# VHH binders against q9xw16, part 214

Target 1, 132 residues: q9xw16
Amino acid sequence: MSGWNAYIDTMTAAAPSIKRCAIVGAADGSVWARTEADNVFKASEEELKTFVALFNDVTQVPAKGADIEGVHYVVPRTEESLIFGKKENTGFFAVKTKSAVLIAVYEGPNEVAAQVRKAVESMQTYLNNAGY
Key: E = the ipSAE of ESMFold2; O = the ipSAE of OpenDDE; V2 = 0.75 times the mean of E and O plus 0.25 times the DockQ between their complexes.

## First folded at step 17 (VHH)

Design zf39 (framework vhh_7pa5_2; at its last look DockQ between E and O 0.97; V2 from the best seeds 0.89)
Fold by ESMFold2, look of step 18:
Structure zf39 (fold): chain B 132 residues (1-132), chain A 119 residues (1-119)
Amino acid sequence: as target 1 above (132 residues)
Amino acid sequence: QVQLVESGGGMVQPGGSLRLSCAASGFTFSDYYMYWVRRAPGKGPEWVSTISGSGSRTYYADSVKGRFTISRDNAKNTLYLQMNSLKPEDTALYYCAAEEHDVGWPDYWGQGTQVTVSS
């Protein structure tokens, strides 16, 4: 593995319930790495640009929710650098670092979702400490 | 054990008001994000509102913003939903819920209280 793809592998290994994930640029939503093959993270360029802009004011997100991969999620609350959403038994966690947004889409109950949150926040901390 | 018991539902005319209550027990109420979620006939759950443990942060779905107010009384272990300017579209079973796992969705649910808005 090379470049940013190793971080994708690290997150999916840490939380096997992650079905798809990506690392995208915080400024423009450009894809630095993503899950591929039969688990392609398939959000459009336009959708990702819109999505990362939500981090400019996370307090506005709950009113309308968020879209990822053409799926609409309810976002009942946010935290300073975290947007997380739910649709039925699936959901996502998105965390912002200095330069990037980490997005993980998962399936499972809240206990499984807690594992996903831990994995993405661990990577968030790592990348922030590395200057990203 | 964790218990959430809603009350205050009923029938009202369009434009009317209701106040829902939820009595909580079995956990340290002030530590938990609390939720109102509703289920209309023939539909899945719809998130309505969320409040932080201290009450300092509140969140509303666009469909209810400006008409509904979530609040809590931590001394009484009680969650409230003040519903004003009610519409027929607000007809639903309203659930009180609590979040344990810090994942932005509730773990514990009450049995719900019925709100019917009809002429």
Scores: ipSAE 0.811, ipTM 0.913, lowest interface PAE 0.6, mean pLDDT 94
Fold by OpenDDE, look of step 18:
Structure zf39 (fold): chain B 132 residues (1-132), chain A 119 residues (1-119)
Amino acid sequence: as target 1 above (132 residues)
Amino acid sequence: QVQLVESGGGMVQPGGSLRLSCAASGFTFSDYYMYWVRRAPGKGPEWVSTISGSGSRTYYADSVKGRFTISRDNAKNTLYLQMNSLKPEDTALYYCAAEEHDVGWPDYWGQGTQVTVSS
């Protein structure tokens, strides 16, 4: 799973506004890779388990929002394989692949958020094509 | 230039109803997710509801679900919010907003219309 760190690097390089990000197992929320050091992704195992389960029915997420790293985000809408939340000048994008969930927490206005979404969805496409 | 102008606000008693409207101009209305967001005094913005460009998808905050209904008339470039069973905690300035960057949050905001629920 150490190879997954390369994908973290790819996403963070593509979108500098990403503060933290992780690749986790879609089934159980287990962490495969994450940003480290000063930008360590801090979501707990239990939180991630709950988070990835949101993809079982994304239509229900807007009513309740989503929690990442102990922070509650409003989720004004969802897409089939995408959950994105907002809190003040921060937000997150989470996309589901065949076997993983990619989570990127960012800071900045919608213009830079768009870059984050592009980075995460590009990785989603790549991993899906690779069978993951 | 994007313009959003809200109307329909006012004062009502608890249990009452209001219907907000938002007149949009300066952009292709039907291509945008539209939002209602409200702000109570001393509080941050609270998302209320979202509707897709076609109107086929709607989303609601738990606090208003079952009481509020978002809709749109793309031929009239108008967004609506039907508010029933209003509560004092619904008192706020209600903003119409439009999403430009497809990031799950609006970019353009109107000036807002005041809704006050009080006995």
Scores: ipSAE 0.912, ipTM 0.955, lowest interface PAE 0.4, mean pLDDT 96
Fold by ESMFold2-Fast, scan of step 17:
Structure zf39 (fold): chain B 132 residues (1-132), chain A 119 residues (1-119)
Amino acid sequence: as target 1 above (132 residues)
Amino acid sequence: QVQLVESGGGMVQPGGSLRLSCAASGFTFSDYYMYWVRRAPGKGPEWVSTISGSGSRTYYADSVKGRFTISRDNAKNTLYLQMNSLKPEDTALYYCAAEEHDVGWPDYWGQGTQVTVSS
């Protein structure tokens, strides 16, 4: 296991439609791992700190939406420990574990989004079971 | 085959009210998240409101919060949008939509009903 980068690789292998993703600390939004190079996840640490705080009450998120990588996403609904947004042909899924928030940005229709959701939720379950 | 048919649109003065209805058929209505999404001329779609299958959870865009109320009658397979304190900015074609893939965005859309708010 090469630290947290191995989990990034596992998610992108499970859902190739993920364009960019990151694993960040749930308490502060600090980056533990992210996609790099041609797929670099561009969110600032200040933006991520604001984003992870949304998990304190996900029911308040739909009114204002969410910002990731300087892009504003509409969030039409939320679920427990899950924030997901849409902007035209792009979207994201963000899930909270005990210690982390996993964020995956994708491009494509709802069938593609469903594959991305499955990959992110599988990793969420795995990390929670591992104590993270 | 999923069908969604909107009605209740029309012309109103600013400050007026309208109630939109959406008749749904071809699926188990109570199992689906339902949406109202609008599109103004020359603009892209703007999400307005979402309601859970049971009706226990509702969500609103900040632009309509406190003025619009989404509701449903699962016995009648009907979705509603009560629109109060209408503004010229609310002028749009209003679509009823249903979510299939559980990804926070609808898959099935009605043809829309026109709402025009002008003096």
Scores: ipSAE 0.817, ipTM 0.901, lowest interface PAE 0.7, mean pLDDT 92
ESMFold2 (binder alone), look of step 18: mean pLDDT 89; pTM 0.894

Design zf4 (framework vhh_6fv0_2)
Fold by ESMFold2-Fast, scan of step 17:
Structure zf4 (fold): chain B 132 residues (1-132), chain A 120 residues (1-120)
Amino acid sequence: as target 1 above (132 residues)
Amino acid sequence: QVQLQESGGGLVQPGGSLRLSCAASGFTFDDYWMYWVRQAPEKGLEWVSTISSSGSRTYYKDSVKGRFTVSRDNAKNTLYLQMNSLKPEDAAQYYCAAEGTDLGWPFDYRGQGTQVTVSS
C-alpha cells in the first residue's frame, strides 16, 4: 500500500464531487496512487506519460486540448502549474507540484467545479510545502 | 448585470477577413478572462479563443491558430477577434463570453452573437 493513498482520500473527502482521481509522477506519469474499484481511474500508462508531458509547456495545451481516460477535453486556458478542461457534464483539474501531478475528474455544475479546484489546489500547496 | 454585445459579422469570400467586436458593460471588464466561442449550423458549441484579463496571455483552437488574433482594449471595455484567411468551416454564430471569479461550466453566453458567413 502506498502512503500516497491517504492524499487521495483527503481530496475526495474535501470534494465529494470528485468521481475519480490520481497522483502520478511529474517526470514520467507513473501512478503513485489512484481511486480504485467502483471509482477506478482508468488512464493507461501511455496516456499518463503524454498527459504529464503537457506541463513542460502548458501554453501549447489549449490549441489541442487534453485526453484523460480516453475522453478528449477542451482546455480553454492554462496556468503555469494548472491544466483544467471541460467535456459536456464532465471536467477535470490537474495541478503540478515539484514531483507529482494531481488529476481529479468530476461531474456536475459550476458550483461543483469550484469546490474541486479548491480541493486540488489546497493539496498542491500542501505537497509543495512538504517538498513534493 | 453582465452585458455583452457582439458586432462585425457578415458575408465574406473564402480567404477574406473580418474583425469582430464585443462591447462589455455591467462588470469590471479588467478582472475577467474573456472568450470567443462559435456555433455552426448542425454543429455543437465550439471554443475558439481565450484572452487573459490583462491581455498578456492568449490561446487559440488549433484550427484557427495563425489565422485569428484575439485582443482587448480595457479602457474601452471591448474585446476583438481579427479573423484572416477565413474558410467555409469558420461560418458560424460567434459569441463572446466572460469567465467570472468562480470557475464553472458551461460558458455564460450573455451576448446575442454576430453571424459570420463564408461563401463563394
Scores: ipSAE 0.465, ipTM 0.727, lowest interface PAE 1.8, mean pLDDT 85

Design zf40 (framework vhh_7pa5_2; at its last look DockQ between E and O 0.91; V2 from the best seeds 0.00; counts 0 for: pae E 2.5 > 2)
Fold by ESMFold2-Fast, scan of step 17:
Structure zf40 (fold): chain B 132 residues (1-132), chain A 119 residues (1-119)
Amino acid sequence: as target 1 above (132 residues)
Amino acid sequence: QVQLVESGGGMVQPGGSLRLSCAASGFTFDDYYMYWVRRAPGKGPEWVSTISSSGSRTYYADSVKGRFTISRDNAKNTLYLQMNSLKPEDTALYYCAAEEHDVGWFDYWGQGTQVTVSS
């Protein structure tokens, strides 16, 4: 389908513990690419529009947490251009580039989460360098 | 061997104050994000507050914002939680916790200190 699916494939190959992921527009949350079929990323348009707006001030996110796919995640801290959170054995990493937000939902312990963070941040760097 | 030892809990009436302390050892305390997490009777763990390694950044859950203050003294390897305007719903076992894997979640926590707000 779109060329953006190649980046989804690259991230999931780098961190097999990623269960679902998407690349969305930073301005509006429009979906550019996402995992499909048995691993379909299910966030609504309204949820994604709300989610990408959190990057306007990441320091406000921990107080309220974040919602992805109808699941409320606790976000104990954020970094510049990075929102990440946990709910029980699931978690997510979301990173902002110039034009996009990459969201990866994973399952596993903190050691597994570290590999997911590395994969997502590697792609963030690549896309920023490519002008996205 | 990471060790975290909480103290300062007790019984207090609604509107009262308590100051919790956490003594840390076995790791380079001033390199770690530190957290306060609580567990109320019959509930799972609830994140309360975060402080960066230098103390320059702090975050609070909406339920405690404006009432609780997290702080640290890196020279003493000690984490603090100042709790003001306590409510019955703050009744819980309070844990201090440390982050190892840089994933925004806790790897180590202590035995906890009990806070009971009654009447």
Scores: ipSAE 0.807, ipTM 0.903, lowest interface PAE 0.6, mean pLDDT 91
Fold by OpenDDE, look of step 18:
Structure zf40 (fold): chain B 132 residues (1-132), chain A 119 residues (1-119)
Amino acid sequence: as target 1 above (132 residues)
Amino acid sequence: QVQLVESGGGMVQPGGSLRLSCAASGFTFDDYYMYWVRRAPGKGPEWVSTISSSGSRTYYADSVKGRFTISRDNAKNTLYLQMNSLKPEDTALYYCAAEEHDVGWFDYWGQGTQVTVSS
């Protein structure tokens, strides 16, 4: 297990409603770590390249939404270094660090989604402080 | 008790305009992101627009961008939606909604106001 896999484990442990999770390069969308086995994160390389590019201008994302793993999510708003979307009882949180994008796909109501956001942003802070 | 009461809906011809209002009570209105969402018969809810607590940030679905304007008056606990250049596809029940959990999605919504665009 790589060092990045440990961060996947930390996020998934902190928010049980996370179904799939990935850490990818902010520059190119390359996968550094992801959930595997029954919860494999399945976004393609091309899709991730497109996704991480959304952080170049997050203000434009709400108009068009975002796609992850072939699923289209509505994005009613964005924050700096944060893109989050919703589809029915599922959603995602994606945060940008200095060099990475953390993506967590979850299932559940907004109450549990809040836990996911906290977990992802906590990891964001940690990685930023670590220089990543 | 959170209450959201929408008004201002009606029937208009294509190209017409409407202004929706939403009266909010039972919560600290000026702390919340507010939303307009709509539901056409037989379809799921569609996000229309979002406004930040202070009103400094607004977001629009591509389908309404350039035609609709979301605004708010925090002193009056009221949310607005100015709808211009209305199209038949804008026909729907329009809901005012509030975001409580800060997760980019709404938690509360009203009973809605009907907007019908037809020639």
Scores: ipSAE 0.890, ipTM 0.945, lowest interface PAE 0.5, mean pLDDT 95
Fold by ESMFold2, look of step 18:
Structure zf40 (fold): chain B 132 residues (1-132), chain A 119 residues (1-119)
Amino acid sequence: as target 1 above (132 residues)
Amino acid sequence: QVQLVESGGGMVQPGGSLRLSCAASGFTFDDYYMYWVRRAPGKGPEWVSTISSSGSRTYYADSVKGRFTISRDNAKNTLYLQMNSLKPEDTALYYCAAEEHDVGWFDYWGQGTQVTVSS
């Protein structure tokens, strides 16, 4: 469990605009690690279970959007292992690995969003290569 | 210089149809996801539809799915929105936009074209 926290630290260091993030199980949304303290990632078990199930067919997500931490986001498009959402000057990126979903919530313009996407995709690649 | 110019708006009866066009220049149109967004008076922007660079994937907001069709003609650098079965709640200023940085949000958009659906 403590080992997974190092990956949270790696992502937030790579993209400081990440406000909150988590690593959750792809099958059930169980929290393996998350940002803590003043930036606690606060999504409920019910919300996370619903959220990770979106990866069963990402093409259906844009019609209704997605909810994280009680916030509703517009999802204007998806990719096979990537869902991202926007609300005003905030957003999220979520990527699926073999066993997990990485979720990062950020604030900032599109240039900042690109940094966040790069950080989560780099970790996605690392975890997939490690068998997760 | 990136330019996006919308056209084809107008006034129409409920149940009617309109076809919007967006002429694009100043970038390699074929490389970009394109979007339609609308803004009703007194409201913030509302995402309507997205189309992939090749046109092979399309996405729609629930409020327009089944009634609107996004398409593109990459040879003419033009994006389209076919709007059928129009309702008064579709009344808005419609903008096209191009995605930048692969982050699914707008960095460029046009001046918009007004669609008014009135009894």
Scores: ipSAE 0.373, ipTM 0.706, lowest interface PAE 2.5, mean pLDDT 88
ESMFold2 (binder alone), look of step 18: mean pLDDT 87; pTM 0.868

Design zf5 (framework vhh_6fv0_2)
Fold by ESMFold2-Fast, scan of step 17:
Structure zf5 (fold): chain B 132 residues (1-132), chain A 119 residues (1-119)
Amino acid sequence: as target 1 above (132 residues)
Amino acid sequence: QVQLQESGGGLVQPGGSLRLSCAASGFTFDDYWMYWVRQAPEKGLEWVSTISSSGSRTYYKDSVKGRFTVSRDNAKNTLYLQMNSLKPEDAAQYYCAKESHDVAWGDYRGQGTQVTVSS
């Protein structure tokens, strides 16, 4: 496997409601790959560093929410390696692997959230099994 | 099979209190996180509160923190929301929801209970 952009393409093909997504380093939030052009994922380096640090203690996240691309999301609950949230008709899913954090921002009704979650979790499983 | 039945809503003056209940059946209640969500007229669903399966962790929307308290009685399969210092902005249809692996605040909402805050 070479080139992290191929995984971005795989996720967006599996769930077309993903508007923007990125794969970032779990330790520092450094961008490994992201959507570009009309779908540019535009979170700052500082914001991503703050975001990936949320996985150090996910139990604190629902009280505070999470910020992605300058948008504050309500996070109703978390799982050990999953943070997901909602704001009106937009939302996100973020999953942590050994070395990476996958972030997908979507727009649409509640039914599309299930498809986005499935795509992100499938990629999480694949990367964990590949040693990332 | 999964059934959720909300109750306890009503009309209250600003500053008043209400206690909502949600009776759950058709699933192992103590295995699941539960939510309270609400929908005001011409608004979308908004999350209000979360409680873990054991009841050890609770979370709240900022605007209700300090005024609302979520709790559960796993022996009775019942979820509660104690609402104090109610404000006009709290007026909404309130629903309880069972966690879902697919969406942020679950898909197993009941019929809801109406909360009206007016003078």
Scores: ipSAE 0.066, ipTM 0.442, lowest interface PAE 6.1, mean pLDDT 85

Design zf6 (framework vhh_6fv0_2; at its last look DockQ between E and O 0.39; V2 from the best seeds 0.44)
Fold by ESMFold2, look of step 19:
Parts: C-alpha cells; sequence; structure tokens
Structure zf6 (fold): chain B 132 residues (1-132), chain A 119 residues (1-119)
C-alpha cells in the first residue's frame, strides 16, 4: 500500500541505522509496506504470521528468542507492546499498534540502537493516535 | 561510574550447585535491569538471565530455565544467580551486567567469576 510507504520512509529517515523495516498486520502478518530495492525486507508469510503471534504473550519470548528473515535473535527481555532482539552487531525492534506491527532491523551497538527505539516508538504513538 | 564485582564461582561436579553474587556500586542499582551473561573459552558472550529493576520479572535462556534462578537484594545492591543441576555445558566465566541505554541489552559488566564443572 502506497500510503503506508510514507511511514517506512519516515522511520528510515529518523534512524539511519535501520537497514530494513516493514509494517505488517497484527492479526496475520500480512505486509502493508516494507523497504524494497537493494534493502528488501524478506520475511516469509509463514515467518511473519509466527512473529506477530509473539505479541499474544510477550513474556514468553525471551526463553526461545525470535526469528526474522531467517535470522535468530536473542531477546533478553520484552515490554508490553515491544519486542527487541539482538544478534551480534545487528538487532531489531518490533512494536505493536492497534492494527499493526512495526518491524525495524538495524546494525550498530546499543548506543546506536537507542535511536532506532525512539523512531519506532514515535511511529507507534502516531499510528495509535490515528486509530491504527 | 558503574562497578560490578562477581564472586562465588568455583569447581563443582555435574549435578552440583553454586550461588553467584554480584556486588554493585557507582550507580543507583534499583533503577536498572540486571543481567547474567557467560563466556566459555573461544566462544562469544551468551545471555543467560535477566531480572527487572524491582525483581518482579525474570527471564531465562531456555537451556537454563528450571535450573537457574536470578534474584536481587536492592537493599544490599547485590545480584544473585542460583545455579542448580550444573552441566559441563555451563562451565564458563560468568558476568553480571547492567543496561544503560534502555534497548533491552546490557552494556556494562564486571570482570567475571569462573564456574568449572568437572568430574
Amino acid sequence: as target 1 above (132 residues)
Amino acid sequence: QVQLQESGGGLVQPGGSLRLSCAASGFTFDDYWMYWVRQAPEKGLEWVSTISSSGSRTYYKDSVKGRFTVSRDNAKNTLYLQMNSLKPEDAAQYYCAAEQYDVGFPDSRGQGTQVTVSS
């Protein structure tokens, strides 16, 4: 959806360390928008369906971690609407809104990751306030 | 300035128990999520356990769940890891660590304490 692509652009501009990101439906993981071209976000439909279901109980995620784009991430803790994972120098932030899950995959140390968290949470707040 | 000092490591037989302690100073301990991580020879750091600032929430890597228990005493600025049913795979240098960037991962650790599991 072309309207949702603007939100992809906003997140990547706010945090340049984001390498790939997507907006997917919270109910089924359907892709509403994603980074394309040489930075294609490439998660399978099956993987995304499994991933968004993690938000049904985020407290269970740390035991096993999470997979995105075929990459396994450790998840040492979660928050009610936020899952964050790490693998070496890469990681992800995923936040749930009323209707969607925003996923951002980044590279960088924890100092850099703080900007990614701010960007995705700002968008989470905006979409929730807009009814999404 | 964050200071973390681990202790309580040692030699234990498979199936044995150890309790690790971590004394914290130089920051407001009860404001921070705390972590145990470990490193075996020639391996990278591995996350083991997490505990919230109040101690009300705990998380464990699946392979240690049911065997390890993380706890904290905020009045004593001390973090603990009770390790039961130890296996050879658990042998490592164990570090306590604090999170300072609010990104769900620790970034300050002590010098560690060695856990050796040998028959």
Scores: ipSAE 0.718, ipTM 0.872, lowest interface PAE 0.9, mean pLDDT 91
Fold by OpenDDE, look of step 19:
Order: structure tokens, then C-alpha cells, then sequence
Structure zf6 (fold): chain B 132 residues (1-132), chain A 119 residues (1-119)
């Protein structure tokens, strides 16, 4: 277990609706940590490489949507370091730090989205302050 | 009860215009970013346009830029989509939705309104 697994645990504990979660390199999409066992984050390396590249120009993402784990999500808007999407009763939040992208995929009613966002943004802030 | 009701769809010829409306109720409309999405036959749901709570910021799918205009009247709790120079590829079921990522919100998509573009 790497030290990054602790951050996965922190996010999933903060938002129980998170089904799968990953921390990946912002430059290349390499997986640093991810949920395992019954909740394996299944995005391929190629998919993650493409996904993290979305942050190079977030303004184009709503027009295209975003794919995670082979699932296409509608992205209603983006922020400079935030991409979020929805598909039916599922969604994701992805935030970019200095060197990483945090991805959380959640399931449940729309009411849980705020808690998921808070969880990933809190981790974003923490990692940024830590230099990551 | 939170409700969104789309209207204004119909059949138009290429180059024609339609104005869609979305009547919102059951929530504080002016606190929410709103957006339009559409779904064409055998295609997935795709984003069309987004407008900020105050209406000061708008965003568009590239393929509709210059042709579509999103607006809102917060006093009337209504979202609009002016669609000009319609193309066959614009044909779809159009839905309005409220962004739920900042605050918890029930499924915020209406039943939709059908737009058909044919000569």
C-alpha cells in the first residue's frame, strides 16, 4: 500500500456515495492509487491519459463530454481545475492539483453530489498545500 | 415538488427558427445554473448550452455557437433557448436541467420537447 491509498480512503470516507476513486498523474494519467476489490476503478491507462489532457483546455470539455471507465458523461460546465459530469443517477468529480488529478465516481440521488464535490475539493486543497 | 417543463418544440424546415421554453417550479430558480441538453435518435445525451444563475455567463456547444442563444427570466422562473438557422442535425428531444453539483437537487430534467428539422 502506497501513501496515496490513504488519500483514497480519506475521500471515500468523507463521501460514502463515492463508488470508485483514483489519484492519477496530471501529466500522463498514470495511476498512483485507486479503489480496489469490489470497487475497482477500471479506467485504462489510455483513457486516463486522454482524460487528464482535458485539463489542458477545460473550455472544450462540455462540448465533448467526458469518458471514464467506458462511460460517457454529460459535462454541463467546467472550471479551471474542475471537471464534473453526470449520467442518470451517476456522476463524477475530477479536480486537478499541481501534479495530480483526483477522480471520484459516485452513484445515488443528486443530493449526494455536493458531498462528493466537497470531499475531492478538500483533498485538492490539502494536496496543493503539500506541494502535490 | 420540483418540476421542469419544456415547450416550444416542433417541426421546422432547415434554416428555420424555434424558441424553446422551460418553466421551472418547486425550487429557487435564480440560485441555479441551468443548461440545455438534447438527445437525438440512437445517440447519447449531449450538452447544448449553459447559463449562469444571473444570466451573465453563457456557454455553447461549438456546433450551435452563433445560432443558438440561451437566456433566462428569473422573475418568471423560465429558461429559454432561441434556435436560429436550424439544421437537420439539431433534431432531437431537448431537455432543460438545473445544475445540482453545488447544492443537492432532485433529478432536474423535464420530459423534454421534440425538435424536428426536415424539408
Amino acid sequence: as target 1 above (132 residues)
Amino acid sequence: QVQLQESGGGLVQPGGSLRLSCAASGFTFDDYWMYWVRQAPEKGLEWVSTISSSGSRTYYKDSVKGRFTVSRDNAKNTLYLQMNSLKPEDAAQYYCAAEQYDVGFPDSRGQGTQVTVSS
Scores: ipSAE 0.200, ipTM 0.576, lowest interface PAE 1.9, mean pLDDT 90
Fold by ESMFold2-Fast, scan of step 17:
Structure zf6 (fold): chain B 132 residues (1-132), chain A 119 residues (1-119)
Amino acid sequence: as target 1 above (132 residues)
Amino acid sequence: QVQLQESGGGLVQPGGSLRLSCAASGFTFDDYWMYWVRQAPEKGLEWVSTISSSGSRTYYKDSVKGRFTVSRDNAKNTLYLQMNSLKPEDAAQYYCAAEQYDVGFPDSRGQGTQVTVSS
């Protein structure tokens, strides 16, 4: 088992509304860790490579949106190192660190999404401080 | 609480222009990211444009880029959407919307103003 799964466990414990998540390499989208079994994160290698490349210029993302697990999300705004989007009752937060991209897919209203953002950004800060 | 009142909708010919306004009250308008969203008959709610609290950042749905311009006047608590080169596909009820939870999409919207594009 990968030690990186401990960080996924930490995020999902902090925000139980996270349904699926992954930690992937920022350069190539290679999967370091992901949720499995009944809540398996299903993005393909090619989709993840395309997704992490969006962080090269996040300002272009709102016009087109983003695809995760074959689902197209509307992205009404981005921030530096943060892409977040929504489709109906489902949404995601993706943050870039020095070496990784953390992706969390959740379900629920905006109040619930705020808890997910907090958990993902806390992990982003932790990993950046750890040199990742 | 958050109150939003849209105006400026109407009937225009394809290629025409409209300017929508949104009067905001009940909150500190200049602290909020603001949005325009629309709903066409038989369609779901669709995001159109975003503007940051200061007005320095704007974003647009691809199909309206170059035709629509969002702006705001924080001194007047008013949000605007300038719509040029209108197409039949732009016909919808237009809502201004505010974001409370800093999660990148709005949670409060007004009653809307109708835009019809004919012939």
Scores: ipSAE 0.775, ipTM 0.888, lowest interface PAE 0.7, mean pLDDT 90
ESMFold2 (binder alone), look of step 19: mean pLDDT 80; pTM 0.817

